# Ledger of designs, part 25: VH-VL binders against Rho GTPase-activating protein gacY (gacY)

Target 1, 192 residues: Rho GTPase-activating protein gacY (gacY), of Dictyostelium discoideum (Social amoeba) (q54th9r528to719)
Amino acid sequence: APLEDVINRPDNPGEIPVLFEKGIAYLSRRGLQVEGLFRLSGANSQIKSLRQGFDQGEDVDLEDVEDVHTVAGLLKLYLRELPSPLFPFDLYSSFIEISKGEQTKPQKVESLKLLLSLLPPANKALSKHLFKFLGKVIENSSVNKMNSVNLSIVFAPNLLKDKEGNVMDAVADAQFVNQVVQLILDNINILF
Short names: E, the ipSAE of ESMFold2; O, the ipSAE of OpenDDE; V2, 0.75 times the mean of E and O plus 0.25 times the DockQ between their complexes.

## First folded at step 11 (VH-VL; framework fv_navenibart)

Design q5 (from p6 with heavy chain A33W Y101S; at its last look DockQ between E and O 0.89; V2 from the best seeds 0.80)
Fold by ESMFold2, look of step 11:
Structure q5 (fold): chain C 192 residues (1-192), chain A 122 residues (1-122), chain B 107 residues (1-107)
Amino acid sequence: as target 1 above (192 residues)
Amino acid sequence: QVQLVQSGAEVKKPGSSVKVSCKASGYTFSYYWMNWVRQAPGQGLEWIGQIYPIFGEANYNAKFQGRVTITVDKSTTTAYMELSSLRSEDTAVYFCARGPSYDTWSGPFDYWGQGTTVTVSS
Amino acid sequence: DIQMTQSPSSLSASVGDRVTITCKASQDISDYVAWYQQKPGKAPKFLIYAASSRQSGVPDRFSGSGSGTDFTLTISSLQPEDFATYFCQQYDRYPYTFGQGTKLEIK
C-alpha cells in the first residue's frame, strides 16, 4: 500500500506507519548496542510473517521477538516494498546528481535540504523518524559497529530506486546512491 | 558474461593453511554477494560464509568461525577464502558462488566457480 | 541451524518418466528454497528459486513447489541430460544449508 494510505488508516494513529513506530521503539530499547544492527540478517520467513500481520491491521507485539535482526529487517523490508520509494521516483535523478556533482559538501547539503523539502508530507515524517533513529545508531557505533558508511550501504537500496532501471542499472549507480545517503546520515541535525 | 574462475588444486599438510582465490568477471563485482561452499568427497554441500565486497565484512558459518577468513580485492575483482589449522576432514572441493545483488541480502547462488580441490594429507 | 532433509536419497528412472524429489525443512522457511543440479566433477547448476520460480534458461520440464516445510522438485519428462544429483538449499536464515542430495540414475 502507498505510504499516505497507511498513515490514514484508523488503526494508524500517528504520522508514520505503526510498523515503524513499534520497530523504532523496539530497536531503541534493545538494538543500539547490538553488533551489526541492520547489517546482519534475521530470518526472512519471520520478517515476512510480521510484515503480513501489520499489513492486515493486526496489533502486532514486537516485544515477543527475540532476534533484534528480525525487527531491523522488518524496517528494511517495509521501505523496499513501498510502491513509491521513500525518496520518490521523480526525485531519483536529482538525488544522484548531488553525489555525482563537483559541488562542495556545504553546497550539496543545501541541495539536499531543498530536495527533502519537496518530499510529500508522509514521506517527510517517516524520513525524519527514520534518520533521527539512525543518528542514534551512529552515536553507538563504537559498540554496534555501524557508522554512516555502513548504514548508507544497507539503506541506500531501500530508499532510492530508478523506476525505469533494471538490476544492472541500479548496480552501476550504487556508489552514487550510497554516497548521497551517507551525506544525509552525516548531516541529520541540519536536514531533519 | 558472468564468470568465476578459481585457483588450482592444492595439497596441504594437517595444521597448515590454504588460500583459494575466485576471479570474477562479467558483472559489477562490488555489489553482489560472494559465497564459499565446500563439498567433501561423496558428500553434500556445506556453506562456509559470504562477503559483500563493497561492505567488506564477511558472515561466517559458526562451524568455521575462527579458522576461516573471507576477503576481497575489489581492484582485481577477486574473492579469497583462507582456511587455517587444516584437518583431514577439510579435504573437499571448494566453490565460490555468486549471491544476490545490491538491494537483496539473501538469495540463491546463481553462478558458481569451477571448484578448487584441496587435499589435506600427511 | 535449519536441517534440509531430501527424499529419496537415490532413485532409478527411465527417459520420459516423471520424477518427484522432496525436501523437508526442520522449521518453517516460507518459500526461501532453491534447487540445484550437479553432475560428477562439476559445479552445481542453479535451477529454481523461491521454491517455484524457474531460472532463465531452465527447461519447462523442471518445476518446483511448496511453502513452509515441504518442497518438491518435479521433472515432468526426463531427458538423458537430467541424470544427475539434485540438491535443495534454504536461504531463509544463516547458516545457509543444503539437503544431502538425491542421485537420479538411469534405470
Scores: ipSAE 0.671, ipTM 0.853, lowest interface PAE 1.2, mean pLDDT 91
Fold by OpenDDE, look of step 11:
Structure q5 (fold): chain C 192 residues (1-192), chain A 122 residues (1-122), chain B 107 residues (1-107)
Amino acid sequence: as target 1 above (192 residues)
Amino acid sequence: QVQLVQSGAEVKKPGSSVKVSCKASGYTFSYYWMNWVRQAPGQGLEWIGQIYPIFGEANYNAKFQGRVTITVDKSTTTAYMELSSLRSEDTAVYFCARGPSYDTWSGPFDYWGQGTTVTVSS
Amino acid sequence: DIQMTQSPSSLSASVGDRVTITCKASQDISDYVAWYQQKPGKAPKFLIYAASSRQSGVPDRFSGSGSGTDFTLTISSLQPEDFATYFCQQYDRYPYTFGQGTKLEIK
């Protein structure tokens, strides 16, 4: 379901999906100092089951999940399965151009700020919560080994996609997608 | 076309180490998982570990933790698997195998190297 | 770790036969199962993923089925080139694990 539809559900009281509220809360308590957070995979079948539970409006309790990588995987899966990426298709080229451009980093950050302001309200809210949380992950990178570079590698493909969906093109653009997401991660305090 | 070409056969003594290489070509090396799998004579397959080249750090089967090191050289699109403190039980054919692309974290192994025979004997 | 118990360990069949190989997982792994074919002295060849999806270029006589704990590879009409060892694999969680293999021999 589209992100906007999910947050407008009667059983979703907040501005972001309950899945993310619970997931971020869970990972904030249990995952910030776990090495390889978001890099290591959890049990795919369990992740799938949890996703289905949330989709069906079940009162899923993530506290019953023992492996933090399962919850981390759940968040990644949700982002990947959005009908439109968290950063919408129509902004893809703009994000890529920022990465490819010869502007200074401060100039690129300003451009990113503008693009992020163009996000739909639901996307903007989820982006804010996601990246602020990832900022906390980065603050613990000395332990969890997940700095902005590594997190960009993990999340960029799930946040920014070409609508055409060509694998070869996606691979060709991968470095730029990673770079722009890293730039966001490096400037969370400015952008959010 | 995707190709994985591994280094030649090795004969090692117990206690020594072996480093097997896997040269990848025909795809963007940095954006696919690379796995290492071994097969003892007449036995099944055993997953050793994997690496996503951009990360530079590998995930290992706990069984090999402390003895195995998986690395990559992105400039030569080559993956390496080093196994130390070799035992007779480490005698096997070692394979590199490509995993999923950067947009998928788990998946099957679609392309395999030809294998490298490692024999550990006194 | 998830154990993948493959059966039978070996079987003999003739060209044209219908062959079924089973793989049982020690716990529910949904459909995160792949199948491989391996000939002597060669590397495994990728056949099936997601339990039932056939890899491009794989003949349609190969099919996979199953979900949860029980999985099956079927060769509808065995061809001479199909005599080999077959392996199932789970990629549900680390460590990835394989079945012990099924050697398919000519009768």
Scores: ipSAE 0.872, ipTM 0.932, lowest interface PAE 0.5, mean pLDDT 95
ESMFold2 (binder alone), look of step 11: mean pLDDT 93; pTM 0.951

## First folded at step 12 (VH-VL; framework fv_navenibart)

Design v1 (from q1 with heavy chain T104F; at its last look DockQ between E and O 0.85; V2 from the best seeds 0.79)
Fold by ESMFold2, look of step 12:
Structure v1 (fold): chain C 192 residues (1-192), chain A 122 residues (1-122), chain B 107 residues (1-107)
Amino acid sequence: as target 1 above (192 residues)
Amino acid sequence: QVQLVQSGAEVKKPGSSVKVSCKASGYTFSYYAMNWVRQAPGQGLEWIGYIYPIFGEANYNAKFQGRVTITVDKSTTTAYMELSSLRSEDTAVYFCARGPYYDFWSGPFDYWGQGTTVTVSS
Amino acid sequence: DIQMTQSPSSLSASVGDRVTITCKASQDISDYVAWYQQKPGKAPKFLIYAASSRQSGVPDRFSGSGSGTDFTLTISSLQPEDFATYFCQQYDRYPYTFGQGTKLEIK
């Protein structure tokens, strides 16, 4: 379902999907010191089952999930399967041009601030919650081994893609997509 | 065109080591998993482990932990699997196989190398 | 670790026959199953993923089904080139594991 439709459901009282709210809460309590968070994989079948429970409007209880990588995978799966990416198709070329451009890093950050301000309200809310949480993951990187480089590699393909691009185009752009997400991760406090 | 070309057959003595290479071409080497799988004569397939070159860290089947090392050389787009302390039951064909793009957490193997026969005999 | 058990271990059939090969997982793996075909002296050839989705270029006579623990590969009308060994594989979780294989021979 589109993000805006999920936010407006009666069983979704907050400004972000309840799946994400519960997932971030779980990982804030259990995941910040786990090595390889978001990089290592949980069981696909369990991730799928949890996703289906949320999609059906069930009151899914994540407290019984033993493997933190399953909850991390759930969040990645949700982002990946959005009909329109968190950073929408219309803005893809603008994001990638920031990483390709010759501007200074402060100028690129200013361009990012403007570009993020163009996000629809639901996308903006989810981005803020996600990136503030990823900031906490980075703060714990001495234990969890997930720095801004690693997180950019993991999250970039789940956050933005070219609507008209094929697989080869996506692979060719991957470095620039990763770089712009890394720049966001390096400047969370300024951007959010 | 994706190609995986492996090094030639090896005959080894028990207690020695073997290092099999897998040269990749036709895709962005760093972004896809490289898996190693073996097949003893007349037997099924056994997964050894994998590496994503972009992260540089291998993950191994516990059966081989301590005897196997999987590495990559990104400059030559070549993956390596080294198996030490060889025994006669390590006689097998060893395959490299491409796994999914790094944005997936698991997936099937879509392209396979031609295989490298390793024979361990006294 | 998830064990994948295939049945039968071998099977004789004629061109034109319908053949079914079964694979059973020791735990629920949803549909995270692939099937491969292997001819003597060659690497496995990828056929089916997600239990039922055909890879590009795989003939319609190959079909897969199942979810949970029980999976099947069906060849609806055997062709001469289909005589080979077939393997299932789970990719639900590491370590990846394969069935022991089913050798399909000409009768």
Scores: ipSAE 0.653, ipTM 0.829, lowest interface PAE 0.8, mean pLDDT 91
Fold by OpenDDE, look of step 12:
Structure v1 (fold): chain C 192 residues (1-192), chain A 122 residues (1-122), chain B 107 residues (1-107)
Amino acid sequence: as target 1 above (192 residues)
Amino acid sequence: QVQLVQSGAEVKKPGSSVKVSCKASGYTFSYYAMNWVRQAPGQGLEWIGYIYPIFGEANYNAKFQGRVTITVDKSTTTAYMELSSLRSEDTAVYFCARGPYYDFWSGPFDYWGQGTTVTVSS
Amino acid sequence: DIQMTQSPSSLSASVGDRVTITCKASQDISDYVAWYQQKPGKAPKFLIYAASSRQSGVPDRFSGSGSGTDFTLTISSLQPEDFATYFCQQYDRYPYTFGQGTKLEIK
């Protein structure tokens, strides 16, 4: 379901999906100091089951999940399965151009700030919560080994996609989408 | 076309180490998982571990933890598997196999190397 | 770890026969199962993923089915080149595990 439809559900009181609300809460308690958070995979079948539970409006209790990588995988899966990426298709080229451009980092950050301001309200809210949480992950990178580079590798493909792209196109643009997401992760306090 | 070409057969003594190489070509090496799987004579397949070259960090089957090291050389698009403290039961054909693109993180093995026979005998 | 148990361990059949190989997982793994074909002295060849999806280039006589714990590979009409050993694999969670194999021989 589209992000906007999810957050407008009667059983979704907050500005972000309940799945993310619960997932971020869970990972904040259990996952921040786990090595390879978001890089290591959990049980796919369990992730799928949890996703279905949330989709059906079930009161899913993530506290029953023992493996933090399963919950991490759930968040990644949700982002990947959005009908439109968290960063919408129509902004893809603009994000890529920032990465390819010859501007200074401060100039690129200003450009990113402008692009992020163009996000739909639901996307903006989820982005804010996601990246602030990832900031916490990065703060613990000495333990979890997930710095902004590693996290950009993990999340970039799920956040930014070419609408007409295939695997080959994704490979060609991969370095640029990773770079721009890393730039966001390195400037969370400025951008959000 | 995707190709995985492994190093030649090895004969080793118990207690020694072996390092098998897997040269990858025909795709963007850094973005796909490289798995290692072995097969003892007349037996099934056993998964050893994997590495995403873009990360450079390997993950292992607990059975081999502490005895196996999987590495990559991105400049030569080559993956390596080193197994130490070799035992007779390590005699097997060792395969490298390409896993999924890294945005999927999990999946089957679509391309395989030709295999490397490792024989451990006194 | 998840155990994958194949049945039968060996099977004799003739060209044109319908052949069915079963793989049972020790726990629910949804449809995260792959099938491989291996001929003597060769590496495994990728056939099926997601329990039922054929890899590009795989003949349509090969089909997969199943979800949860029970999975099946079917060859609708056996061809001479199909005599080989077949393996199932789960990629639901690490460590990945394989069935013990099913050797398909000429009757």
Scores: ipSAE 0.896, ipTM 0.941, lowest interface PAE 0.5, mean pLDDT 95
ESMFold2 (binder alone), look of step 12: mean pLDDT 93; pTM 0.951

Design v2 (from q1 with heavy chain T104E; at its last look DockQ between E and O 0.93; V2 from the best seeds 0.86)
Fold by ESMFold2, look of step 12:
Structure v2 (fold): chain C 192 residues (1-192), chain A 122 residues (1-122), chain B 107 residues (1-107)
Amino acid sequence: as target 1 above (192 residues)
Amino acid sequence: QVQLVQSGAEVKKPGSSVKVSCKASGYTFSYYAMNWVRQAPGQGLEWIGYIYPIFGEANYNAKFQGRVTITVDKSTTTAYMELSSLRSEDTAVYFCARGPYYDEWSGPFDYWGQGTTVTVSS
Amino acid sequence: DIQMTQSPSSLSASVGDRVTITCKASQDISDYVAWYQQKPGKAPKFLIYAASSRQSGVPDRFSGSGSGTDFTLTISSLQPEDFATYFCQQYDRYPYTFGQGTKLEIK
């Protein structure tokens, strides 16, 4: 389902999907000190089951989930399965051009600020909640071992995709997609 | 063409260590999981662990935690598995096997090395 | 850990036969199952993923089915090259685990 449709459902009171709200709350309480958060895998069948519960409008209680990596996987799965990525197809070339370009990092950050201002309101709200949380993960990286480099590798393929890209094109561009997400992660306070 | 070429057979004494290599070619080495699996005589396959070279951190089957080290050399596109404190029960064929691209949680092993026979005998 | 139990351990059949090998998981693993073929002295060869999807280049006579805990590999008309040992594997969660194997021999 499109992001705007999800946030307008009767069972979704807030400005971001309730799946994400509950997932961030769970991980804030139980995940920040866990080694390899978002990098290590949870149980795929459990992630699928939790996703289906949220899709059906059930009041899913994540407190029953013992494996932190399953909840982290749920958030990644949601982002990956959006019909239009969190950073929409129309902006893909603009994002990747920033990482390929010869500008200074401060100049690239100003370009990012402009691009992020172009996001639809639902995408901006979700991006703010997500990246604010990822900032907390980075603050705990001495314990969880997830710095901005690691998180960019994990999240970049879930955040932006080339609409016309095949697997080989995606592999060829991966470093540039990772680099632009890393730049966002390094500048969360300025950008959000 | 994807190829995984492993180092040759080894005969080892109990208590020693073995390091098996797996040279990869034909794909972007950094972006795919490299798994290690062993097979004792009589056909059991046992997963040892994996590494994504792009992260550089290995994850191990708890059964082997403390005795196994999985590493990579990205410049030579080579993965390594070192097993220490060898026992006769470690006699097996050791395989490297390619797993999924790093944007997946998990997946099957689509390409396998030819295997390295390790014999532990006094 | 998830245990994968294959049945039978061995099976004799003739060229042209239809054979069925089963694999049972100790817990629900949805469809996160792969199947492999292994000939003596060789590495396993990947056949099936997601319980039922054939890998590119795998003949149509190989089919997989199942979800949850019960999975089946079927070979609809055995060929001489199909006599081998077959393994199921779960990749739902770590540690990955394999069935003990089913040896398919010529009768």
Scores: ipSAE 0.781, ipTM 0.898, lowest interface PAE 0.8, mean pLDDT 92
Fold by OpenDDE, look of step 12:
Structure v2 (fold): chain C 192 residues (1-192), chain A 122 residues (1-122), chain B 107 residues (1-107)
Amino acid sequence: as target 1 above (192 residues)
Amino acid sequence: QVQLVQSGAEVKKPGSSVKVSCKASGYTFSYYAMNWVRQAPGQGLEWIGYIYPIFGEANYNAKFQGRVTITVDKSTTTAYMELSSLRSEDTAVYFCARGPYYDEWSGPFDYWGQGTTVTVSS
Amino acid sequence: DIQMTQSPSSLSASVGDRVTITCKASQDISDYVAWYQQKPGKAPKFLIYAASSRQSGVPDRFSGSGSGTDFTLTISSLQPEDFATYFCQQYDRYPYTFGQGTKLEIK
């Protein structure tokens, strides 16, 4: 379901999907100091089951999940399966151009700030919550080994996609997608 | 075309180490998982571990933890599996196999190396 | 770890026969199962993923089905080149595990 439809559900009181509210809460308590958070995979069947529960409006209790990587995987899956990426298709080329451009880092950050301001309200809200949480993950990178580089690798493909792209195009753009997401992760306090 | 070419057969003594190589070509090496699987004579397949070259961190089957090391050389697009403290039970054909693109993180093995026979005997 | 139990361990069949190989997982793994074909002295060849999706280039006589714990590989009409050993695999969670194999021989 589209992000806007999810957050407008009667059983979704907040500005972001309940799945993310619960997931971020769970991972904040249990996952910040786990090595390889978001890099290591959980049980796919359990992730799928949890996703279906949330989709059906069930009161899913993530506290019953023992493996933090399963919950981490749930968040990644949700982002990946959005009908439109968290960073919408129409902004893809703009994000890539920032990465390819020869501007200074401060100039690129300003460009990113402008792009992020163009996000739909629902996307902007989820982005804010996601990246602020990832900031916390990075703060614990000495333990969890997930710095902004590693997290950009993990999340970039799920945040930015070319609507017309194929596997070959995705591979070609991967470097630039990762770079721009890393730049966001390195400047969370400025951008969000 | 995707190709995985492994190093030649090895004969080792118990207690020694073996390092098998897997040269990858025909795709972006860094973005796909490289798995290692072995097969003892007349037996089934046993998963050893995997690595995403883009991360450079390997993950292992607990059965081999502490005894196996999987590494990559991105400049030569080659993956390595080193198994130490070899035992007779380690006699097997060892395969490298390509896993999914890193946006998926899990999946089947679509391309395999030809295999490397490792024989451990006194 | 998840155990994958194949049945039968071996079977004999003739060209043109319909053959069914089953794989049972020790717990629910949804449809995260793959099938491979292996001929003597060769590496496994990828056939089916997601329980039912064929890899490009795999003949349509090969089909997969199942979800949860029970999975099936079916060859609708055996061809001479199909005599080999077949393996199922779960990729639901690490460590990945394989069935013990099913050797398909000529009757």
Scores: ipSAE 0.892, ipTM 0.938, lowest interface PAE 0.5, mean pLDDT 95
ESMFold2 (binder alone), look of step 12: mean pLDDT 93; pTM 0.952

Design v3 (from q1 with heavy chain T104Y; at its last look DockQ between E and O 0.95; V2 from the best seeds 0.00; counts 0 for: grease 19 > 18.9)
Fold by OpenDDE, look of step 12:
Structure v3 (fold): chain C 192 residues (1-192), chain A 122 residues (1-122), chain B 107 residues (1-107)
Amino acid sequence: as target 1 above (192 residues)
Amino acid sequence: QVQLVQSGAEVKKPGSSVKVSCKASGYTFSYYAMNWVRQAPGQGLEWIGYIYPIFGEANYNAKFQGRVTITVDKSTTTAYMELSSLRSEDTAVYFCARGPYYDYWSGPFDYWGQGTTVTVSS
Amino acid sequence: DIQMTQSPSSLSASVGDRVTITCKASQDISDYVAWYQQKPGKAPKFLIYAASSRQSGVPDRFSGSGSGTDFTLTISSLQPEDFATYFCQQYDRYPYTFGQGTKLEIK
């Protein structure tokens, strides 16, 4: 379901999907100091089951999940399965151009600020919550080994996609997508 | 075309180490998982571990933890598996196998190396 | 770890026969199962993923089915080149595990 439809559900009181609300809460308590958070995979069948539970409006209790990588995987899966990426298709080329451009980092950050301001309200809200949380993950990178480089590798493909893209196109743009997401992760306090 | 070409057969003594190589070509090496799987004579397949070259961090089957090291050389698009403290039970054909593109993180093995026979005997 | 149990361990069949191989998982793994074909002295060849999806280039006589714990590989009409050993694999969670194999021999 589209992000906007999810947050407008009667059983979704917040500005972000309840899945993310619960997932971020869970990982904030259990996952920040786990090595390889978001890099290591959990049980796919359990992730799938949890996703289905949330989709069906069930009161899913993530506290029953023992493996933090399963919850981490759930958040990644949700982002990947969005009908339109968290960063919408129509902004893809603009994000890529920032990465390819010859501007200074401060100039690129300003460009990112402008692009992020163009996000739909629901996307903007989820982005804010996601990246602020990832900032916390990065703060613990000495333990969890997930710095902004590693997290950009993990999340970039799930946040930014070419609408007509395939695996080969994704490979071609991968470095630029990763770079721009890393730039966001390195400047969370400025951008959000 | 995707190709995985492994190093030649090895004969080792118990207690020694073996390092098998897997040269990858025909795809972007850094973005796909490289798995290692072995097969003892007349037996099934046993998963050893994997590495995403883009991360450079390997993950292992607990059975081999502390005894196996999987590494990559991105400049030569080659993956390596080193197994130490070799035992007779380690006699097997060792395969490298390509896993999924890293945005999927999990999946089957679509391409395999030809295998490397490792024989451990006194 | 998840155990994958194949049945039968071996079977004999003739060209043109319908052959069915079963794989049972020790717990629910949804449809995260793959099948491979291996001939003597060769590496495994990828056939089926997601329990039922054929890899490109795999003949349509090969089909997969199942979800949860029970999975099946079917060869609708056995061809001479199909005599080999077949393996199932779960990729639901690490460590990945394989069935013990099913050797398909000519009768």
Scores: ipSAE 0.895, ipTM 0.940, lowest interface PAE 0.5, mean pLDDT 95
Fold by ESMFold2, look of step 12:
Structure v3 (fold): chain C 192 residues (1-192), chain A 122 residues (1-122), chain B 107 residues (1-107)
Amino acid sequence: as target 1 above (192 residues)
Amino acid sequence: QVQLVQSGAEVKKPGSSVKVSCKASGYTFSYYAMNWVRQAPGQGLEWIGYIYPIFGEANYNAKFQGRVTITVDKSTTTAYMELSSLRSEDTAVYFCARGPYYDYWSGPFDYWGQGTTVTVSS
Amino acid sequence: DIQMTQSPSSLSASVGDRVTITCKASQDISDYVAWYQQKPGKAPKFLIYAASSRQSGVPDRFSGSGSGTDFTLTISSLQPEDFATYFCQQYDRYPYTFGQGTKLEIK
């Protein structure tokens, strides 16, 4: 389902998907000190089952989930399966041009600020919640081993993709999509 | 064409170590998991562990209890598996096998090395 | 750990036969199953992923099915090159585990 449709459902009282709200809350309580958060894998079948529960509007209780990597995987799966990525298709080239460009770091951050302001309201809200949480993950990186570089690698392919790109094109662009997401992660307080 | 080319056969004594190499070509080495799997004579396959070179951290099957070290050299696109404190039951063919792209870390092994026979005998 | 149990351990068949190999997981693993073919002295060859999806270049006589705990590899019309050992593998969760193998022999 499109992000806008999800946040307008009667069973979604907040400005972001309930799946994400509950997932962030779970990981804030249990995940920040866990080594390899978002990098290590939970059970794929369990992630899929939780996803389906949220899709069907069920009151899914994540507190019963023992493996934090399953909840982290749920958030990544949601982002990957959005019909339009969190950073929409029509902005893909603009994001890539920031990482390819020769501007100074502060100029690139200002370009990012403008580009993020162009996100649809639902995408903007979800981005803010996601990246503020990822900032907390980075603050705990001495224990969880997930710095901005590692998080950019994990999240970039789930946040940005070329509408017409195939696997070969995605591999060719990977360094640039990773770099622009890393720049966002390095400047969360300024951008969100 | 994706290719994984492994180092040659080894004959080892109990208590020693072996280090098997796997040279990768034909793809972006950093972006795909490299797995290690072994097969004892006449037996099935046993997963040892993996590494994504882009992260640089390995993950192991607990069965090997810290006897195994998996590493990579990105400059030579080569993965290594070192098994220490060898015993006769470690006699097997050791394979490297490419796993999925790093965008989601689950998947089958689509390309395999030719295998390296390690024989542990007194 | 997920145990993968194959049946039969071996079978004997003729060129042109239809054969079926089964694999049972000790827990629900949805469709996170792959199948491999291995000839003596060779590395496994990847055939099927996601229980039923054929890898590029694999002949269409190979098909897979199943979900949950019960999975099947079918070869619809055996060719001489198909006599090998076949393994299932789960990739639902670590550690990845394999079935013990099914040896397909010529009659």
Scores: ipSAE 0.790, ipTM 0.895, lowest interface PAE 0.7, mean pLDDT 92
ESMFold2 (binder alone), look of step 12: mean pLDDT 94; pTM 0.952

